# Designs tried in a protein design chat: VH-VL binders against o27280. Part 315

Target 1, 266 residues: o27280
Amino acid sequence: MDSMNVPEVLEIKRIVEESESVKTFIFSWDFRREVRPGQFVMVWDFRDEKPMSVSLIDPVRSEIGISIRRVGEFTDRVHGLSEGDLLGIRGPYGRGFELMGRDILLVGGGIGMAPLAALADEATARGMRVDALVAARTADELLFLDRLEAAGVNISTCTDDGSCGFKGFAHERLLTLEENHDMAAVCGPEPMMFQVMRILDERDVPAQLSLERYMKCAVGICGQCCLDDTGFRVCAEGPVFWSQELSRVREFGRYRRDPAGRRVPW
Short names: E, the ipSAE of ESMFold2; O, the ipSAE of OpenDDE; V2, 0.75 times the mean of E and O plus 0.25 times the DockQ between their complexes.

## First folded at step 11 (VH-VL)

Design Z44 (framework fv_libevitug)
Fold by ESMFold2-Fast, scan of step 11:
Structure Z44 (fold): chain C 266 residues (1-266), chain A 123 residues (1-123), chain B 110 residues (1-110)
Amino acid sequence: as target 1 above (266 residues)
Amino acid sequence: QVQLQQSGPGLVKPSQTLSLTCAISGDSVSSDSAAWNWIRQSPSRGLEWLGRTYYTSKWYNEYAVSVKSRITINPDTSKNQFSLQLNSVTPEDTAVYYCAREYPPDYYGMDVWGQGTLVTVSS
Amino acid sequence: QSVLTQPPSASGTPGQRVTISCSGSSSNIGSYYVYWYQQLPGTAPKLLIYGNDRRPSGVPDRFSGSKSGTSASLAITGLQAEDEADYYCQSYDNSLSGYVFGGGTKLTVL
């Protein structure tokens, strides 16, 4: 791309169906341009533009992948596309994950496994030991298990309904896992991330958490990315934050903002 | 294994066309996993990337803006080589010229280089 | 002049750590990967670092790269006499539509 702020029209090279509701769209990418796990792109269907996390970073094949969950009108239209169709892509944007140490924990819920799958690929390529806790409501909603297994990741699963692995929530499963880690990366529903963060803080494991709601703040198009009750920046760089930054934010894990900007409980 | 061997005249007069070739052994110029670059090095300008050619489903050429109007990089699949043609040369084009491979392209940098060819532009 | 800025020289003694900087802008290093090359006298450049901080096979682990914002660095630990060479950084620049190099740093091992 000529500029980070100008959309490039790219052809959908391949589509991978990850589940009934999730597809990964794969594009050729100019890997002279840096892209890091945890970053996102703006996807433009020539009508609306939405931020989507990068879920595959493959410099060998010169490909990036963008995993999209079907949740509304925009994503329904994108899910209707086929190989050979065009989408506008601009970016990447945002603060990505940083890798440190040798032993790393990934905790992902639902579509939150998408950016963590890209991170797992990079960590294993760097010779790091990777443990992943993959959480979903049901077995059919567990994402990227084959890809993580192929990368040599040590996988634990949990489902709310007990259809695969531990029956219960991610933080309940994490309490039964006592392996030492040098860092953790967490992405999923905000209440899940809050509970996981608290456990990791008690274990003195530095954690990075990815907050989807702050993706637009990183490109300057979100009018208010207010982190309340802190001395932290009004428009925070995102989507990835260290746990120390989030522990001072009273709204994290407790409430969200509706389209009108009002605080509502999760 | 993979080697790049350069050939061409070492002396070119101003306003004429500079022509160099880079012969490839141990790889194919039409490999869809490689890009083929020309770089030059001079005391006044340092290292300068001039352009590259590569094949996927068809041939693509990319050229540095500074030379785009004067430069052509051409693959020759029958001889397994690629060439540099630089038109309307001036003394500022005096440099050591290198060919180099990216394998794979982009992320991985230039892993194999030719021996270099000193080209002097003088009347 | 070079689009990417390097110090023209650096020096150290055997066993020391030396660092060579490479400074650019948002149109190059800020958005694109950084590469490092070593050039011994009378030879072509040799790839030392790609993808900001990755080593090709055969490059000793005492060479490492890093990048922060619009700047990159090459670090050499346990400096050896054979490391005496010119070092060049490289990135891509979108306004020039091409790869760009630093001016080079002549490393002297004292």
Scores: ipSAE 0.743, ipTM 0.872, lowest interface PAE 0.9, mean pLDDT 88

Design Z45 (framework fv_libevitug)
Fold by OpenDDE, second read of step 12:
Structure Z45 (fold): chain C 266 residues (1-266), chain A 123 residues (1-123), chain B 110 residues (1-110)
Amino acid sequence: as target 1 above (266 residues)
Amino acid sequence: QVQLQQSGPGLVKPSQTLSLTCAISGDSVSSDSAAWNWIRQSPSRGLEWLGRTYYTSKWYNEYAVSVKSRITINPDTSKNQFSLQLNSVTPEDTAVYYCAREYPREYYGMDVWGQGTLVTVSS
Amino acid sequence: QSVLTQPPSASGTPGQRVTISCSGSSSNIGSYYVYWYQQLPGTAPKLLIYGNDRRPSGVPDRFSGSKSGTSASLAITGLQAEDEADYYCQSYDNSLSGYVFGGGTKLTVL
């Protein structure tokens, strides 16, 4: 929907340390402009540009938040910034989540909880019941627990090592839950999402899943984020997809393409 | 309850200045949660946004491009009101003029309107 | 000519569902929130929908707003005689750096 535009230079208003490796950067936002959970922005540090999910949407404070995990050179630089420093932001881009029904299930893994946290805020504000399955490798990697709790979200945790909550993977924990929901939103590692989607499909729960791919233009032009067989562009037709759409995507949960276009297994 | 009361002349001669005032009750013109707008309506041009003023640490004004060269919107904190001045008016500026408050920190939208003032530009 | 395009008129019978469309572009509806106003004869516009699909207090739930791409829609279910009015969509346009309105739709209840 959005065309490519010049990044707007914004001041970092606040920084929230979510975990050892994740920070949320808060910016002032003009809420005449629409922003939806599940959409992403391109963050520019005047050297490089990376897509980041919107993790906070606060119309009362006129703020948005971008959560960034420290994983490489770009994010290292960004994590070195302080309040008052500047970043370039363009967007938002992509298709966000849709809300339907009364009860929603959120299943998130690691940094995948970023867009889901924003969705949780909107859902609760609309009076929906929100259950969240928050998964991570270890307890220290679980994100947004306090924020979700404060919003009235019913939280279940899952860790690979059992350091917090259910010991195992998100899909394993999901199998132990008997309650169905009107819809589900999922974001995290694709292997997790793939398994979760299968379970939700078997239960006839409509599900939306947010994919992560290498993005360059963010406006559906360069094709770097194109999914095999379907031609779906994650930046344009996604990053949020319905399960029915992803069922047509052969590479989902199996591999992605690196900046050179090579297949990289998950 | 927030109310807006408009005042000003309903007749203005061509080339003169149109002046209207909007008095605010139940809210403050300097509220950082609201923006104060002027809109006009005519059969020929429909609803047309003219501009707004709002306070966020300091005062900001935004004007429609179509009237930017002729328009001034001024807040008056002492009287808790804001005014519209439109210079060099022509018959095309004949319309019902409304002041309106934007919905406070709720995705905007104009939730409170004045009663409207018909302003006729005629010699 | 209005930046946002609405049908000039719409009609329905009591109890019927009526929809009013509002079409724009990427510079307005495609990127900015949409609002709807109801204007009864001889009165100022009244905010009916804000933020694409949210209702202010006092607005019946039979009024609903939706947005897709560069278009928005107002739906009225269970149409009542009192719903006879002019309806306007509104958004912000980046290219014009200002709020923009539709041309309005006159809704007649038959």
Scores: ipSAE 0.843, ipTM 0.918, lowest interface PAE 0.6, mean pLDDT 94
Fold by ESMFold2-Fast, scan of step 11:
Structure Z45 (fold): chain C 266 residues (1-266), chain A 123 residues (1-123), chain B 110 residues (1-110)
Amino acid sequence: as target 1 above (266 residues)
Amino acid sequence: QVQLQQSGPGLVKPSQTLSLTCAISGDSVSSDSAAWNWIRQSPSRGLEWLGRTYYTSKWYNEYAVSVKSRITINPDTSKNQFSLQLNSVTPEDTAVYYCAREYPREYYGMDVWGQGTLVTVSS
Amino acid sequence: QSVLTQPPSASGTPGQRVTISCSGSSSNIGSYYVYWYQQLPGTAPKLLIYGNDRRPSGVPDRFSGSKSGTSASLAITGLQAEDEADYYCQSYDNSLSGYVFGGGTKLTVL
């Protein structure tokens, strides 16, 4: 049995309430099977299947975690589950983040901090210096601050409404940060990632960005995962892309596609 | 320091049962995060994993498909050891047999190995 | 022969960089972690690398691991005479439901 393509029914071992709208579901994992920060799994509630990023990778406890934001019918049902309940998990899928150098910057918006929290754990375990810019609309939507602090991460925050840290958007806060980095990893709303990428490019910092849109098909041959100019399939060749790759995609940061394939502004 | 010590006969006749034990010091055979493996090494085939035993809420045993019908691995908590029985041996079973620990299992690999026991299968 | 394929021998001189390959398939290395072991003559194997590229305490940083697709590699920089040994890769194979080893590589330091 190919563990990448067959759902395993796993028991929810523990649930962590990250915020009013976000929960992390923790499962036992057989760490003979590789899993990397930036990868995703398909979560099956025995009715529907949705892609979710891996947010915790803990080989010592033999656990993985999957953080889920409540945004619709599927996620509402999953949020109603309790410890001991069962979910189907298939994967992991996708290209994970690559670590290079000694100093890394993480820039996360909202639930985009989930895959970056797993990356922060790996980077600190490898002895890297980690700076994280955590962005959200309001203070109560900032995620993983306690976990990042426990890992030894240097944290900066910003909120759109000014309720915590810098008042403004992630890219505006980034302009006030002067430290140089060997690489960056970015995950969040696409308009945020586009602005952040431009600043990092001007600073000559190579960046990896996680695009999690249009991930309906997990086998990497689905047209819904395709990017405009390059034909990249997010679930097969992503979701993590280097900034040099995305700089050639006219669609990135400017428009999305509706179910009919038409261009729609962000 | 954790140490593993193998013991058992060095010569076994064809069709008989090979029986080896691995005594554990510095750890418990029922340690929650450990798994206890048997591996053999022959001059022509290199390293071959035979199987493992481990405890969570109950004991689990996993065996290599090539030996599954002939092999039993049995933990003994009272003696703090685990054993290997391999039935119906042939000259092809001649090898150095090792016991080894995974800790924490599985990500971290086989971190402690016994010294090995040479078993010759011949008449 | 072996499920994982290694070159049967490798050689180098002191101070050189040597790499030892380990090739598998999607049922093993493509989906599962890779481990490396060093075996000196007359001794049990010693764990050198786990989790594709991690070193246990006490293993010199001259030893490093990497993995790409269905293949893995062990690199030894600053080769020393004491590195002369047999090297084995290991992974898990889903189709066999068990651990698998490479055939081993005998490293000679010239």
Scores: ipSAE 0.792, ipTM 0.897, lowest interface PAE 0.6, mean pLDDT 88

Design Z46 (framework fv_libevitug; at its last fold request DockQ between E and O 0.87; V2 from the best seeds 0.82)
Fold by ESMFold2, look of step 13:
Structure Z46 (fold): chain C 266 residues (1-266), chain A 123 residues (1-123), chain B 110 residues (1-110)
Amino acid sequence: as target 1 above (266 residues)
Amino acid sequence: QVQLQQSGPGLVKPSQTLSLTCAISGDSVSSDSAAWNWIRQSPSRGLEWLGRTYYTSKWYNEYAVSVKSRITINPDTSKNQFSLQLNSVTPEDTAVYYCAREYPRGYYGMDVWGQGTLVTVSS
Amino acid sequence: QSVLTQPPSASGTPGQRVTISCSGSSSNIGSYYVYWYQQLPGTAPKLLIYGNDRRPSGVPDRFSGSKSGTSASLAITGLQAEDEADYYCQSYDNSLSGYVFGGGTKLTVL
């Protein structure tokens, strides 16, 4: 309701092709405004508005990057844009990741690596040791590998089809990794996050997980992003939740809600 | 190592223009990551930000609302300095004036300050 | 009167932990980074903390910053005589379209 709730129209400064289906759109940004890994922005293409995670936070170049996977009409339209074209951005919103300890594990599936790439940059800048498990269905969909490697992140990969790294699901690969982390950060398909959370909980590793839900207002007013049985609003109390908070949420990993509010299986 | 050296008169008569200069060594006023600020300090008002100038593809200025009608901050790339002009001064403008580098601008704060110049506005 | 409110004074003895608060609003600390400056008598301010909780090189790790909601804190552990100074918080205020400072806290080491 203040000036932060109105989309600011920004020029696309640069576009990075991350994969055939994922592009990162880079904008100039005033870094007096706080932005944290795990927060999201609402991207407005002048017809519709969708939440997207911040994937690049670069105060030295005064740039933010927002990674967008092409999955529907909105994202198809945005993927058709070029450098110099305009998008509306409002935010950032939500609770970001908190860093603790010396050793962090990142577990990302598909586009879920976007906020974790930003977190990896912050963690390495703070002198933490960073291990990342990067998962996708196929090798072509593994994201940010070069960027993570350049940052000194220790990368493990897995693909559903075995085309790169471990063949199988992220939680199966996780069972074969070292158990010596002070915390974990997880983002990806909700069924993956549920299985990963269970393993991390059994290992007593504090974990933060980033959820995706339908959003309209992004500031906690409309109730569209609420989680059953708790009243948590993904846009206000999340999108990043501690695993202990999510253990109280019965819908997590079992269903989601469409824009009309109907329960939809995962 | 970056240093800021201030110069300008310490006594200004009411209704006249206060004029100060900040010379930069070890960096460029047109640095694409820096912003160049003026701040003043008085016993009654404490620290008060006045404005900044910075270069990206062109020059930008931002001024505090409290002085916006009276202030001008100008970069001078040939002399590698930036100036403060404050018009129509009154005794309420008596303060120690500081220039400061903000580098990189936004997130990192004001990392280098000039030595300060006491400016007294008095008849 | 200051947009950001600090206690006018604080004190501690050598080795003690002290905390200096800085209270703001949603138009400043709530949405914008917080900075802290140390000012020794007769000198210009020196940047102590940026980005809510980051230290520039050369600042001892006994200085730490934090932020919660619309308030920020500077903590000093292992207090030393040389820490006796004035401390100012700073942020950006969207409604004023400019940087704002706290009124300052005079820290006395007893």
Scores: ipSAE 0.755, ipTM 0.883, lowest interface PAE 0.8, mean pLDDT 90
Fold by OpenDDE, fold request of step 14:
Structure Z46 (fold): chain C 266 residues (1-266), chain A 123 residues (1-123), chain B 110 residues (1-110)
Amino acid sequence: as target 1 above (266 residues)
Amino acid sequence: QVQLQQSGPGLVKPSQTLSLTCAISGDSVSSDSAAWNWIRQSPSRGLEWLGRTYYTSKWYNEYAVSVKSRITINPDTSKNQFSLQLNSVTPEDTAVYYCAREYPRGYYGMDVWGQGTLVTVSS
Amino acid sequence: QSVLTQPPSASGTPGQRVTISCSGSSSNIGSYYVYWYQQLPGTAPKLLIYGNDRRPSGVPDRFSGSKSGTSASLAITGLQAEDEADYYCQSYDNSLSGYVFGGGTKLTVL
C-alpha cells in the first residue's frame, strides 16, 4: 500500500481563527509530495477521521493549511486543540481543480471557500486574473477576505442578510455580473452550487465544482461516497467534478446519502 | 543572483575518499526554505541523486540508499558552503558531480546548479 | 535502469512540435511533483519545468509540461535549433526515499 494511506502524526504548527466557527490548522508539509487545491486529506484525532479540504498551500514556508468548521463532535474536539498538539493526517486524496485560461471566477459559500482560497493563491501565482464571489449567511461568516485581497483577487461579497456586499445568494449575485470568464471553480452548499452551475452552463463558462459526501476510506474502496447512477466515487473521481460530469449525477443539488446509506434531502 | 561554485580534486584513488565543496553566493546554506543537493552524472548511470542537506530549526540530511553507507554531506555556515564526502570510492563512482539548490525546498526543483566537477576514480 | 522511463531519443524539424514522455509509477510520478531539465552539451542541467507544468523565469512558453496519472510529458512547440539537447524528467520516489531521474532523451533538431 501507498504510504499515503497511513496517517502521519503531525504537530499543529499554527492555528488561524478565520471566524467564530472556522479555524485553519497549519502543518509542515514536504512539498516533494504533490498537493493540489481541491484535494482533501483525512484528519484523524485518534478517535475519528474526517475528510478536510486543503485551504492553504505555501511552498515557501513548507506549510499546508486545513480549514475546519465547527459542526459536530469531531470538529468540536479538533477546535479544542492548541498549537503544538498532534493530529493524524493522511493524503492528499481526490481530484483537485484544474486551471485553464487567463480569467477565473471563484464562487464560494461558507467553508466552501477553503479549497477556493488555495486555488486563488495558485491562480494568482500563475498570473491569472482571479475574481472571487464570496458568499456567507452574514458578514462575520465571510472567509479569507483579507487573504484573497492580499493575493490580488477581485472580491465580490454577498450575504443572506445584506450585512456585507450584495444582499442575497451567490447565484443571485452571479446573475448581476455580466462578465464571462475562461473558467469557474465552485464550492459551497450543494444547492448553491447547483444554481451557480446552471447559470455558468447557460453562459458557456466551463466550471468545476467540489462535492461533499460522506467518506470513509478515501481511496475508492468502501463505496460510501458513491454517487447514484454514475458510480462516481467522490473520493476518487472527485471531489472536484466538471459541470458536464455533474450533469449526469441525478442526486446533485437534490439529496445525499447519510452514513447509513439513506437518502437525505438538502 | 544565486550561484554555486564547486571545488575539489578531479582525481581520486580507489578506496580513498572523494571530497568536494560547493560555495554558495546570493543565498544562505541555512536558509529555512532551501535544500542543498549533490547529484552525479555518468554515461552508465545517468543522473543520480546522492543526497541533500537543509536547515529547518535544525539540520537534516537525506541520502540516497545507493550511497548512504559511504556519503556525508556537511553544511558550513561560517563559509556559506556545503561539502560532499564519499568514502571508499571505486571506479563506479567516476562521474561528473554537481551541487544544486532547491528553492523552495521540494517544490521548485533544482533551480541552481554548480558548474560540475569531473571526478575520476583511478589507480 | 532508470526509475523513470524516457525515450532515448526524439527528433523534429524547426517549427514542429515535439513531445517527450516520462513514465513512472504510483510511488513517484503518481504522487510527487515532476520536474524537467534541459542539458545542453557540456553544461549542467537547467531547470525547465517545475511543479509538473510551471515554467521558471526565462523559460519560453513554447515549453510546457503536463502530468497524468503516473506519466508526465514535456512538449516543445516551435522547435528551434537551440533546443537540441538532452532532456531529463525528475521526481521523488517514496519507495527509494530519494529523488529519481529519467534516463534522458536526446532531442535532435533536423
Scores: ipSAE 0.908, ipTM 0.946, lowest interface PAE 0.5, mean pLDDT 95
Fold by ESMFold2-Fast, scan of step 11:
Structure Z46 (fold): chain C 266 residues (1-266), chain A 123 residues (1-123), chain B 110 residues (1-110)
Amino acid sequence: as target 1 above (266 residues)
Amino acid sequence: QVQLQQSGPGLVKPSQTLSLTCAISGDSVSSDSAAWNWIRQSPSRGLEWLGRTYYTSKWYNEYAVSVKSRITINPDTSKNQFSLQLNSVTPEDTAVYYCAREYPRGYYGMDVWGQGTLVTVSS
Amino acid sequence: QSVLTQPPSASGTPGQRVTISCSGSSSNIGSYYVYWYQQLPGTAPKLLIYGNDRRPSGVPDRFSGSKSGTSASLAITGLQAEDEADYYCQSYDNSLSGYVFGGGTKLTVL
């Protein structure tokens, strides 16, 4: 294969603490190589390799950013690194978001705001109007608000506990937003994305949704990248899918699979 | 406004070294977001990229495979210029030579070009 | 021979739409950004499109770029006499570890 399948060892240029559990690691990037919002890279700590969404694409500064939530052994090790330390980066992989129209809606839950923050930057740079609905369990888990504000994005917030913005779930907040959009991009927990998709479908807003849970297929071969009813592979055909494609998947929003392929209810 | 001004001989004999200089105004050769390129153009080969130099924490030079063994691109921060040396020239090196800036490097392509220098390689 | 393939010529009349193709492979256009340059006789090339489909601030919106898979296109709408020029695509090629140009397309108006 080509150089996209060989990890490049990059120095951590800067680390941004996004929340108690999320950090963005920023690297210099060769912007001759195309990278699009919604794509992911394989991050290698010289022991293990995991897929991570690209959350910053800054060709002016020649930087990419990768936002990582602390959830296990690999991410705990990476969170222990400092500026100047090295990581292997391979990619980018996957289908990115497609921009269309003039007015777009972004709906992000938790770490799902990471790829949407990169998309917001590109959309605003292209002169598009961007509305973002940023959802989390609590106010301190809302991500990228300062960055979205700096980009000129119109922000609505939603927390389960009401600690910031609308009290309730993303889909409940969306029902109170009456703006028309030419497209939407959605990333977050599958139950949230399913509910949001239903509302956008009723409003005839074409939506793209990112299925990050299946990205582990990029490391080796496995059935986890396949959606039960359709046979789509996230690493080859996703992680971004149009809502029309996901409406045919019985599994979407109802149950998931663990690494062994066992069904786990939402 | 950024300008690139080229200088160097228009005639070079076979086997000798071609030497051209590109003087920069309105920007710095060590600007960390720029890259400085040499390109040539001939009727037989069209546009051909020769190489580039750029600075981040250190200087980097990249050269086209076709000329890598005999080319050197050299930045000069004190004179705010960069040069091209091409050794062991043949008549096939006859071309119009351009210097050009990428800014920002990579994504934006070559946004400013020198005026071009016709170099003829013959006895 | 050029690594990126362009038609050697294209033509149109004032007011028409003209497209110029640029065909590559997975080692270049398939993974790397595409740029387009306009060259008038006796002048250096001028950057017309970067990042596949972005215009420098001074370039009229009647010029647009697009990319799909391993191919790119330059479109010129509302063609004008002053658009008569040579047009070149450019990308990076990872197998050659360097920039590559198309062979150029001579656009004639009328």
Scores: ipSAE 0.783, ipTM 0.893, lowest interface PAE 0.7, mean pLDDT 88
OpenDDE, second read of step 12: ipSAE 0.860; ipTM 0.925
ESMFold2 (binder alone), look of step 13: mean pLDDT 93; pTM 0.951
OpenDDE, look of step 13: ipSAE 0.863; ipTM 0.927
ESMFold2, fold request of step 14: ipSAE 0.680, 0.700, 0.657; ipTM 0.849, 0.861, 0.844
ESMFold2 (binder alone), fold request of step 14: mean pLDDT 93, 93, 93; pTM 0.948, 0.951, 0.951
OpenDDE, fold request of step 14: ipSAE 0.906, 0.904; ipTM 0.946, 0.947

